# Designs tried in a protein design chat: miniprotein binders against USG-1 protein homolog (usg). Part 20

Target 1, 336 residues: USG-1 protein homolog (usg), of Azotobacter vinelandii (p96199)
Amino acid sequence: MSPAIDIAIVGATGTVGAAIVEILEERDFPVGQLHLLASPASAGKSVSFKGRNLRVKSIEAFDFAQVRLVFFAAGQAVTRQYASQARAAGCMLVDLSGALPLQQAPRVVAEVNPQVLEKLEAPCQVTSPASQVVALALALAPLRPLVRWRHLGVTACLPVSSLGREGVAELARQTTELLNGRPPKPRFFDRQIAFNLLGRVGDSDTAGHTGLERRLVEESRQVLDAPELKISVTCLMAPVFFGDSLSLAVQASQAIDPSAVRAALERAPGLELIEPDDCPTVIGDAVGQDVAYVGRVRTGVDDACELDLWIASDNVRKGSALNAVQLAELLIKQGR
Short names: E, the ipSAE of ESMFold2; O, the ipSAE of OpenDDE; V2, 0.75 times the mean of E and O plus 0.25 times the DockQ between their complexes.

## First folded at step 9 (miniprotein)

Design m5 (from j2 with M13F; at its last look DockQ between E and O 0.80; V2 from the best seeds 0.00; counts 0 for: pae O 3.4 > 1.5)
Fold by OpenDDE base, look of step 9:
Structure m5 (fold): chain B 336 residues (1-336), chain A 97 residues (1-97)
Amino acid sequence: as target 1 above (336 residues)
Amino acid sequence: SEDQVMELFYYAFRIWFIALLKMRRGDKEGAIKKLERAKKIFEEIKRLNPDDPEIKELVKKIDELIEEVKRGDPNALEKVEELLTELFRILYELEES
């Protein structure tokens, strides 16, 4: 058995932080002392771990020298504030916020580019990418030997849980109001989200792109090791509580064989292929699972060089918390 | 604090939803594990609000329902769905308070 290590989870009171605690327990991760950290306002809560209630502590009073590994599962501002202090204390860092620069904390998906971890200098810093990048990389990485990509188009349908508790609460409230014959009063969103698709998530820059869309492009290029890949992306907010849904369109340099693509996807780690007569959904298939689901594998209607596919993935588990724990498992196995 | 209760309720809601999905897929063992986790969260909510009659009744219903799921009650799935609807109502009320 690998020796037990002391761990801190920053943002332990958030959706992803709580899922990390759950997954560490489920996978019997070699945890020594587990330190749960949050903002002063969120401190004092209790979280169950291995039959014990652990008290959430304020991050402001925490000495990072007490732990070997830190998960950053809070907002980007919290990572930017404390990551340098944790690193100076000699901690390995797994960031889920995306706040650390691409070159200083490479984006890694455990099943796609684990070899990147071997090249990290101690103390190691790694990023679990956006959940949409995890999902699309799991589907596309197995296809690299089969096709040379020229362009990737992505439409990502995000759940309200991607915006945390407030997004979930807003959808629940607006839905309840409408079903009771009351007009929805937007509080967290600027408009109705219930029974509606929002064609943008976050603010757009002067070029019309959101910060999330830019992040998806940059992180996808790094994870796929494809710096010159042209990527178009649209992120939309769906009236869905949990799970990412992605439509992918890949333009290849040559005609694609759908049968060869299916055979590659059937063997792909972290992925389940759904049969052609069905279609994966976040509720039906992906939510609460440890794999992403891919289906609707087809070539273009009139273009044999186009590959289209559909992905459903749990944004909280495989897309975030599970991938982060898998990265930590790999780092420990390497003797880091 | 009301904020603390709301956060705990949100987590319990998510876990309960996953338990429901597992039950629908025939994963009884996985569902029970999630329900037991949700129960612990609701017990913590009850500890923080010992005089709330609604939370007391909710915890009682959850305890009874988990035992029904363990026994393989054919109506357990429907009861988990009904309780999810109740959790939505409570979450709504907490947000409006």
Scores: ipSAE 0.036, ipTM 0.536, lowest interface PAE 3.4, mean pLDDT 90
Fold by ESMFold2, look of step 9:
Structure m5 (fold): chain B 336 residues (1-336), chain A 97 residues (1-97)
Amino acid sequence: as target 1 above (336 residues)
Amino acid sequence: SEDQVMELFYYAFRIWFIALLKMRRGDKEGAIKKLERAKKIFEEIKRLNPDDPEIKELVKKIDELIEEVKRGDPNALEKVEELLTELFRILYELEES
């Protein structure tokens, strides 16, 4: 039904970029020509797509006039370097890096604020937000009609894959070192991550907040359409390969009915509420899946105005690549 | 190149990890689909490094294991877990150069 669309994936050899290729195939996205772009060092390998082997090409010589849609799944520097060129060529952009300003490339979670896409000035620029924002928005958006929020507390337990292949490599290596009776030798992290928790992800600014923590505040406000919401965020690195785990504490101005909250979560799109006597985990539930998982829904010990819940979500799939492909699906469905 | 092989290896590691989780959850068809994708990735790794006997043996083990999973071998889950341990060892050795 939908006409085929020529697509470029920037960062196609990274974990998220590869997941975008996989998801485009799995969902039978109407792909015309597919251009897989990466650095010159990564160029020349082949990636399977719909029974064909596609060669990865260098981004440096690529003419963006060849495509209508570009996924930016590399680092922020790459988006900054090529985004204006791609937009000048008339491309729609779906950025996953967060490099583009909020007002220029708004953050959209497909199940939460898809109407934002209808208002974009062509050529459209949109950002798939940080994977933790995708997860929290899926759980919190259904609750907006039930409570008036005053404060949101977030503790985000990030997997090492949030730092890319080097993070995955280091956890794997340190785990192997310990299992073989060797002392772990940190190379990518400044200390042991295997069997440990690191209470900071990235460098802190002068006020003590990391860039990621500030990103989560800004993106959550935009996605939830709550510009005055006060948000407290701590991002920690967990010794986990894949999957975000989040503790959310919502402070409301009125008493919260947990049964009404559970009813809203049961019908929420993109979300699975697990059984009351269980807690969702990235291993048992979320990794490899197309929904986020929520559980441990309860009010505060002495405060009926506080709501606490736990989320597990695949940071690479639902939190990143899948949301980005869903945004592209919405754009083409709208005739963009 | 070495960068290309490392990128493919870590992607295959994720796909294998997902296959294992799907098997634990009882999703046999989903697991087989992921194992077949991992096989294609490892075949590309072999193509880029054709003289490495360890990679050749790994691809052979993956082929055999996929057939065991398809047949419903009761030990298939344990073998998928054991191969993940072998992937950790290979990753460790590749980083040591």
Scores: ipSAE 0.670, ipTM 0.871, lowest interface PAE 1.6, mean pLDDT 90
ESMFold2 (binder alone), look of step 9: mean pLDDT 85; pTM 0.826

Design m6 (from j3 with R11Y L13F L22K E37R; at its last look DockQ between E and O 0.83; V2 from the best seeds 0.00; counts 0 for: pae E 7.8 > 1.5, pTM E .760 < .8)
Fold by ESMFold2, look of step 9:
Formats: C-alpha cells, sequence, structure tokens
Structure m6 (fold): chain B 336 residues (1-336), chain A 97 residues (1-97)
C-alpha cells in the first residue's frame, strides 16, 4: 500500500489547480499534508478539500522541504522561478506549464508513454503536456503500429478557459452584451470573441508560428516517440467556455483501412469512440469525463492514404489535471 | 472576499456545465452529484454575500432544481436552461461592478 505523500499545488486557486484538488479527493490519492500555493495576492483564500477549507499560502514564503511532490499549475513564469528550488529540496515535480526542458522533464501521457517515468533519475521531473497534445496522443498512439506516417496536420479549437479566468469572463460578458442588444466591449481580447473565431492564440514569432503551436509540435513528437514526424499546427480561439476540439489529418505512405483504425480506437485506453453517424462535442460528451472522445473517422475524399478524425476533450480535466494526477499515481506506485 | 466570490463563481460555472451535460444525457445520478457540489460552492458565495438579493434568489433556485432532478421532474432540464440565462446575467453584473 502506498504511504501518504505530502504535496504542494502551485496555482491552487486557478481552474486547473482547483481541478487537481478535486481529483486528488475523488481518486482517494494518498495525500498526507496538502499545501495550496498561489501568488501573494491570492494568499489567505480558501479551497475546499474533503469537507474542510484549506488556506492558500504565498509561494514566496513556502519551504519546499515540507513536501515530496509538487504540481506546477500556475504558468511558465512561475515554474521557471520556483522549479529549481523545489528540486533542490528533493521534490518530485509534475509541471503542467511546459517551461522545463523536454530532456529534463519529459512529456508523458499516462495511457501512452508511461514507461518514460521508469528511466527518470530521482527526484523525478515530468511534464503533463499541453491539453491538446494529451488529446491527440490518446487518439494517435493506438494507430502508430498500423501505418507509416508521413505528415500530421492539426487544427486545434481552444476554449477561452485556456487563457484562464479572464478569458472565461470576457466570453460571458461579450455574450451578455450582445444578447442585451449592446455592442460588445472587448477588454481582455482585442476584438469580439462571442459568436466569432480568432485564428491565432498568442503572438507569432518571425516565422509566423505561435509559442503554443511550436509547443504542440515538439511535445507531440516526444509523446508519440516520433522525432522525425512532420507536423503542422494551427491553434484558434473558439467561443467555447471549456473543452478542446481538434481536427486531425494524418497522411500515410500506404492505404489506410478504416475498420482496422476503428477497432484500434475501440480498444484504446483513455479514449471513447463515438458512433459513425455522430460527432463528439465538448458539451455533449467530453466535459467532466476521464476520457477523450473521437469520431468522424474516415479516409480522404480521393486519397485512401489520408485519415481524418475529430476529437473532443476536457482541457481542464483529462487534458490537464487528471493526466497530471495519473502521472503522480504512477510515480508513487513505483516507489519513487 | 470580493475576489474570492468571483473565483468561486467561475469554478462553480465549470461544475454547472458538467452537471448540465449529465442532465442532457439522462445521467441522473452523475448530475445530482455535480449539482450538490455546485450547491456547496453557491452556499459559500451566499455566506460571503448575505445581503445580496440576487445571490439569495440564485441559491434558492439551485436548491429547487436539485430537488426537481432528484424527483425526476419532467421540467428539470428546461429549468437548467432558464438558469443559464440567470447565471450569465449575474456573471455580467459581477464583472461590471
Amino acid sequence: as target 1 above (336 residues)
Amino acid sequence: SEDQVMELFYYAFRIWFIAFRKMRQGDKEGAIKKLERAKKIFEEIKRLNPDDPEIKELVKKIDELIEEVKRGDPNALEKVEELLTELFRILYELEES
């Protein structure tokens, strides 16, 4: 039986951090002392855990020697600032931000490449990848043995919650303004997001790619163990509160058998295949669930070597907090 | 306190979406579990804002909705839809203040 583990959650007042707390309770994770950490501005606030309100502490004053395991769920800057201190104190780290180098803190999806955890030097550092990578890896990993892949095209439709509380608030406000017959007044976005699509998330670099798009390419290659796979990515902001929706286009060098693909997807862990005459949605299927949903599995209109599919996944739960907790479960099960 | 109320409301908003999905799919037991969790969050919001008549009315509507779902009331899903408008309005007013 696994002994109780003292844990810190950095970013405990954010949407993902709160989901980690909820999932630790739901799964009866062997939590010893639970320390909830946030910025000084958020310190003193409360988060419910097992019927009690736990006080949120400032990360600035926290001594990481008190815990064995740290979840970093507060963005890249916070991980960069505190991760070395936590590791120096002997903590295992599960980072959700992607700030740590791929070699130092490999990206792991619990159902896809858990064996990577066994080769880590203690104290272990691991990254739960971007939520979109979790989703696409769950669908593509079962297909890897079936065909030789040439190219992967990804269009990722991100919810406003991917930008945190301010994104959620902006969509709600603009929607209310429009429904009351008033022009929307953008405050967080630079234009209307309600009833619209924004074809870019974040700033582009000199080659025209955003940081998130580059992150999805790099993390997908690592998680799928496919360093030479050519990947193109477009991330857009959709007027949706929660849930990632992905269009995947896979190009292979051989004809693809859709029946074999469907059979592999039906058996895939962490994934549910939707009926052929339906399409999964974030609201109708994925939000609140422990699996990603895949559907619209078909070959190209004129190309039997192309495979197209659609994914709906909970960006907060399965795509982030749940995968992170699953990684922690695997580490403590190994006695790490 | 005001900032904590906003954080609680956004967290409950997500839980509410999960409950709504479960209700639409006919998952009564799962929906009740999520609605009870949302109720606890709204009760905390009410405790932090005891004199706000809109928050008091919202909590009352959530209580009534949970009981209707437990009974299998045929109008429960329709009332979840009506509550969506109320939640959007309250969120808008919290952001404007």
Scores: ipSAE 0.013, ipTM 0.502, lowest interface PAE 7.8, mean pLDDT 87
Fold by OpenDDE base, look of step 9:
Structure m6 (fold): chain B 336 residues (1-336), chain A 97 residues (1-97)
Amino acid sequence: as target 1 above (336 residues)
Amino acid sequence: SEDQVMELFYYAFRIWFIAFRKMRQGDKEGAIKKLERAKKIFEEIKRLNPDDPEIKELVKKIDELIEEVKRGDPNALEKVEELLTELFRILYELEES
């Protein structure tokens, strides 16, 4: 058995932080002391772990020298504020926020590019990429031997849980208003989200791209080891509570064999291929699972060099918390 | 605090959708496990709001639902859907209070 290590989870009161606690327990991670950290406003709550109630503590008073590993499962601002302090204390860092620079904390998906971990200098810093990047990388990485990509098109339908608790509350409230015959009054969103698709998530820059869309491009290139890959991306907000839904269009340099693609996806780790007569959904298939689901595997209507895919994935579990725990497992196994 | 209750509801919703999926898939054991977890969350909400009659009734309905699922009641799936609607209503009322 690997020796037990002391761990801190920053953002333990958030959705992803709570999922990390659950997954550490489910996977029997070698946890010594588990320190649950949050903002002062969220401190004092209790979280169950291995039959014990652990008190959530304020991060402001926490000495990072007490732990070997820190999960950053809060917002980017919190990671930027405390990551240097945790590193100076000698902690390994697994960041889920994406706040750390690409070169200082490489983006890693456990099933796709684990070899990157071997090259990290101590104390190790790694990023679990955006949940959409985890999902698309799980589907595309097995296809690398089969096709030479020229372009990747991504349409990502995000759940409101990608914006945290306030997004979930807003969708629930607006839905309740409408079902009661009242007009929804937007509070968190600037408009109706219930029964509506928002064609943009976050603010756009001068070129018309959102920060999330730029992040998806950069992180996808790094995870797939494809720095020259042309990527187009649109992120939209869907009236969905949990789960990422992605439509992928890959343009290859040569004709694609759909049978070879299916055979590669069937063998792919962290992925389940759905039968051609069905289509995976976030509620029906992906939410609460440890794998992403891929379906609708087809070539273009009139282009044999086009590959189209549909992906459903749990944004909280496989897309975030599970991948982060898998990264920590790999780091410990390497004796770091 | 009101914020704490809203947070607990958020977690309960996630678990509820997982339970609902498991029921649709015929995973009775998995569904019961998730419903029991949801119940614990609502019991905590009830502890924080001991005088809220809607939360008390909700916990009771969840207990009944768990027993229905255990017995293999064909109406259990419909009841999960009905309770989801009630959950949204309660959440809304808590947000406006």
Scores: ipSAE 0.015, ipTM 0.355, lowest interface PAE 7.2, mean pLDDT 89
ESMFold2 (binder alone), look of step 9: mean pLDDT 83; pTM 0.798

## First folded at step 11 (miniprotein)

Design n1 (from m3 with R47E R89E E95Q; at its last look DockQ between E and O 0.75; V2 from the best seeds 0.00; counts 0 for: pae O 2.5 > 1.5)
Fold by ESMFold2, look of step 11:
Structure n1 (fold): chain B 336 residues (1-336), chain A 97 residues (1-97)
Amino acid sequence: as target 1 above (336 residues)
Amino acid sequence: SEDQVMELFYYALRIWFIAFLKMRRGDKEGAIKKLERAKKIFEEIKELNPDDPEIKELVKKIDELIEEVKRGDPNALEKVEELLTELFEILYELQES
């Protein structure tokens, strides 16, 4: 049994923070003292852990010297504001926001590049990458010995829950309005999301890319150890409550054997290959599960050097909270 | 506070959603664990709103439904789905006021 460690969870009142608490309990993580932190407006809420109700505290007055490990599960601004302070107090950091630079807090997917953790100087800073990067890396990393990648095309269909409870409530309300013959009244989104697709998530920069799209490119290169891989990404908002769905198109330098690819995917950790001639879905398969699901493995219509596949994944659990807890487990195993 | 109730409710709704999906997939044991976790959260919501008759009735309905799932009632899956629909309706009502 590993020795217990004292932990803080920043963003404990959000969906990902709550999922971290749930997963720590489910996996019998060796938790000593658990400090649940949030903004002053959210402080005072109780969260259940191992049959006890723990009070959520304000992060503003928190002394990080009390803990050895901090999960940053709030927005990027919160990580930027408090990460240096936590590190100076001697804490290991697992950031889920992506606010820390790639070289300072490398992106790690537990089943893909865990060896990166062995190279970090204590106290370690590590980032659990964007949920879409977790999912695509689980599927592509097993293929590294089979395929020399030239280009990766990604279409990521994000659920409205990626924007929190307001996104979920808006989709539910607009759907109800339309089915009851009332005109929808967009309030959280700038237009109708029910029965629609929004081909951009977040604001574009001057070159037309969103921050999330750039994040997916940078993080995928690091996690796959492929710094020169050319990656094209479109993130869209789908009228789906929970779960990421991704279309991947891989261009290789040589013809791809789909049978060899399927064999590699069958053996891949953190991944479940769906039956041939089926397609994984977030509803039928992925949401609530500890693995990502892959299917529709086939070569291009006119190009044996192209490989196409589909992924369904739980963006909150496997894509975020679970990977973060797995990184913490690996750090503890190293005696860090 | 109202913000605390909203956040608790949203998390419980997600857990209920996952429980429903586990039932549809044939994972009864996993579903029961998620239903029990959601029940604890709904009980906390009830404590924060002790005078709300709708919240009290919701918690009672949830408790009875979980026992129906545990004992294998043939109508349990349909009732879990129907309650999920009700939870979504409550979510957007709380968003409005």
Scores: ipSAE 0.535, ipTM 0.822, lowest interface PAE 2.2, mean pLDDT 90
Fold by OpenDDE base, look of step 11:
Structure n1 (fold): chain B 336 residues (1-336), chain A 97 residues (1-97)
Amino acid sequence: as target 1 above (336 residues)
Amino acid sequence: SEDQVMELFYYALRIWFIAFLKMRRGDKEGAIKKLERAKKIFEEIKELNPDDPEIKELVKKIDELIEEVKRGDPNALEKVEELLTELFEILYELQES
């Protein structure tokens, strides 16, 4: 049995932080002391772990020398503020925020590019990429031997839980208002989200791209080891509480055999292929599961060099917390 | 604090939703584990608000329903769904208070 290690979770009061606690327990991770950290405003709460209630402490007063591993499951600002201090204390870092530079904390999906971990210098820093990158990488990585890609098109339908608790609260409230015959009053969103699709998530830059869309491009290139891959991304907000839904269109350099693609996806780790006569959904299939679901595997209507597919994945679990715990498991197995 | 209760309630609601989905998919064992976890969080909310009659009644309903799920009550899925709806209503009330 690997020796128990002391761990801190930053953002333990967030949706992803709480899911990390849950998954550490479910997987019987070799945890010594577990330190739950949050902002001063969120400190004082309790979280259940292995039948004990652990108090959430303020991060401002925390000595990182007490732990060997830190999960950063808070906003990017919090990661930027404390990551250097945790590293100086000798901690391994698993960042889920994406705040650390690509070269300093490589993006890793456990089933896709685990070999990147072997090249990290101690103390190791790794990033669990955006949940949409986890989902698309699980589907595309098994296909790398089959075809050379020229372009990847992604439409990502995000759940409101991707924006945290306020997003969930807003959708629930607006839905309740509408069902009670009242006009929805937007508070967190600038407009109605209930029964509506928002064609943009966050602010756009001068070129019309959002920060998330740019992040998805950069992190996808790194995880797939495809620096020259052309990628188009649209992120939209759906009136869905949990789960990422992705439509992918891949342009290859040669004609694609759908049967070979299906055979590769059937054997892919962290992925389940749905039958051709069905289509995976976040509510029906993905939410609460440890795998992403892929379906609608087809070539283009009039282009044999196009591969189209649909992905449903849990943005909180496999897309975030589970991947982060798997990265930590791999680092421990390597004697880090 | 009201913020603490809201956070705990959100976590319990998410876990309850996952339990409902597991139950609907035929994963009874997985569903029970999630329901029991949600129950523990609602018990913590009750400890923070010992005089709240709504939370007391909710914890009682949850306890009874978990026992029905364990027994394989044919109506347990419907009751889990009904309680999920009630939890969304309570979340709404907590946000407007």
Scores: ipSAE 0.187, ipTM 0.647, lowest interface PAE 2.5, mean pLDDT 91
ESMFold2 (binder alone), look of step 11: mean pLDDT 84; pTM 0.814

Design n2 (from m3 with L8F R47E; at its last look DockQ between E and O 0.84; V2 from the best seeds 0.00; counts 0 for: pae O 3.0 > 1.5)
Fold by OpenDDE base, look of step 11:
Structure n2 (fold): chain B 336 residues (1-336), chain A 97 residues (1-97)
Amino acid sequence: as target 1 above (336 residues)
Amino acid sequence: SEDQVMEFFYYALRIWFIAFLKMRRGDKEGAIKKLERAKKIFEEIKELNPDDPEIKELVKKIDELIEEVKRGDPNALEKVEELLTELFRILYELEES
């Protein structure tokens, strides 16, 4: 049995932090002491773990020398504030926020690039990438031996839960107002989200790209080990509570065999291939599952060098919390 | 704090939604595990709000419904869906307060 390790979870009251607690329990992770940390405003709550109620503590008063591993499942500002302190205390870090630089905390998907962990110096720092990057990397990594990519196009349909509880509450509220014959009054969003698609998530820079779109490009190149890959990304907000939905278009240097692609996806870890006559959905298939779902495997209408895919994935579970726990499992197995 | 209740309520709602999806997919055992987890969170919310009559009634309905799911009541899926709708309503009301 691997020796038990003491762990802290920063952002334990948030959706992803709570999912980490759940997954540590489900997977029987070798946890010694579990320390649940949050902002002072969110401290004082209890969270159930292995039949015990653990009190959520303020991060401001926490001595990181008490733990060997820290999950950062809070906003980027909180990670930037406390990551250096945790590292100075000798902690291994698994960041889910994406706040740490690419070179200091490489982005790793457990099924795609686990060999990156072996090259990390102690105390290790690793990032679980954006949930959309986890989903697309699970689908594309098995195809690396089959084709050389020249361009990747991504349309990412985000759930409102990607913006936290406020996004969920806003969609629920606006939907309730409309169903009761009242005009929706936007509060968290600047406009109606109920029964609507928003063609942008967050603010755009001077070139017209959002921070999330830039992040998806950078993290995808790193996870796929493809620094020269041309990537186009559009992130949109969908009137969906949970789950990422992705349309991928890959331009290859040569003609693609769809049968070879399907055969590779059928064997891919962390992925389920849906039948050609069906199409995976976040509500029907992906939400609450440990795998991403891929379907609509086809070449271009008139381009044999184009590969098109559709992906549905749980943004909270496989896309975040489960991948982070798998990274921790791999680090422990390596004797770190 | 109201913010604390909202975070737990959101988490419980997500777990309840996953339980509903598991029921729809025929995973009764997985659904029960998620329902029981959601129940524990709602009990904690009730402890933080002991005088809230809506939370008291909600916990009672959840207890009764979990027992119906365990018994294999043919209407249990519909009741889980109805309660999910009620949870979204309560979340809305908590955000408006």
Scores: ipSAE 0.092, ipTM 0.617, lowest interface PAE 3.0, mean pLDDT 90
Fold by ESMFold2, look of step 11:
Structure n2 (fold): chain B 336 residues (1-336), chain A 97 residues (1-97)
Amino acid sequence: as target 1 above (336 residues)
Amino acid sequence: SEDQVMEFFYYALRIWFIAFLKMRRGDKEGAIKKLERAKKIFEEIKELNPDDPEIKELVKKIDELIEEVKRGDPNALEKVEELLTELFRILYELEES
């Protein structure tokens, strides 16, 4: 039905890039030629795709005219360096880094604002937003007809894997050292992460906000089509290997009916509502799954206009690679 | 290079972690798919290090364990968890080198 399309994946040796390859195979995406791109230092390694081993190539010499679709799954600097070249060659771009301006490459969550893709001028540029934005948008978008949002408070508990393998290795080592009665020696973090919480991820600007916190504000407004929504964000590093956990506090203009909210969440695509007497966790529920999990749905202690939620989601799959592949699927269905 | 082998190892560790979680959740078929995918990655690491006896033994353990999971061995979950613990140890030891 859908014709095969030639694809490049930039950042193919990283965790998100590898997850994109896995998901393309799992979903039987109509892949023509698949070009796996990385830095020269990473080139020459193989990745399995549909029973074949594909060599990872250096991005520096790659001719983007060979492909119609590019996933940018590396850091922001790489997107900035190569995105214009790929677009000039006629490629559709799905960026996961967030480097492209909101006006040029709108943030899209497949289940939330897919209609944005229909209005893009060719060659299309789109961004799969930060994984935390994917998660919160899945939970909040179904509530749009029920709630006039005034404020959104977000506490995002990030796993050490959000900083890559070195973060995971250090949490594992520090935990082992402490349980063997030895003082941990920080190497990757500037202090102990085992049995601790670090209340900031990245450096603060002069007003005290990190780049990630500002990114979550900006992207959430766009994805939810809520430019007037006031958003407060704290991102912290939790001693957790994999999976995002989010606390959401929503302030509305009118009283919220929690039964109507639960009914909307039950039918929401990409989302699973946990029973009221339970709480979703990244370990028990979300990691390795293709939906985000929401629970702890309740109004404020003294405020019927407040709604509080808890979300667990896989930051690599649903929050990143899966959403990006879903965006590509939507673009292909448009005949792009 | 050493860093590239570590990226493959890390991704395989994550896939093994997911397989373990799927087993605890009762998703045996999904767990087997993830174990098979992790096996393919560890096989590639073995091909890059053909004279490393630790990698060779690891791949053999994985082969045996996947068959135990498929036939419903009552100790399979414990063995998957033991291997996961070993994979975390290998990861942080490699990062220290």
Scores: ipSAE 0.711, ipTM 0.892, lowest interface PAE 1.4, mean pLDDT 91
ESMFold2 (binder alone), look of step 11: mean pLDDT 84; pTM 0.813

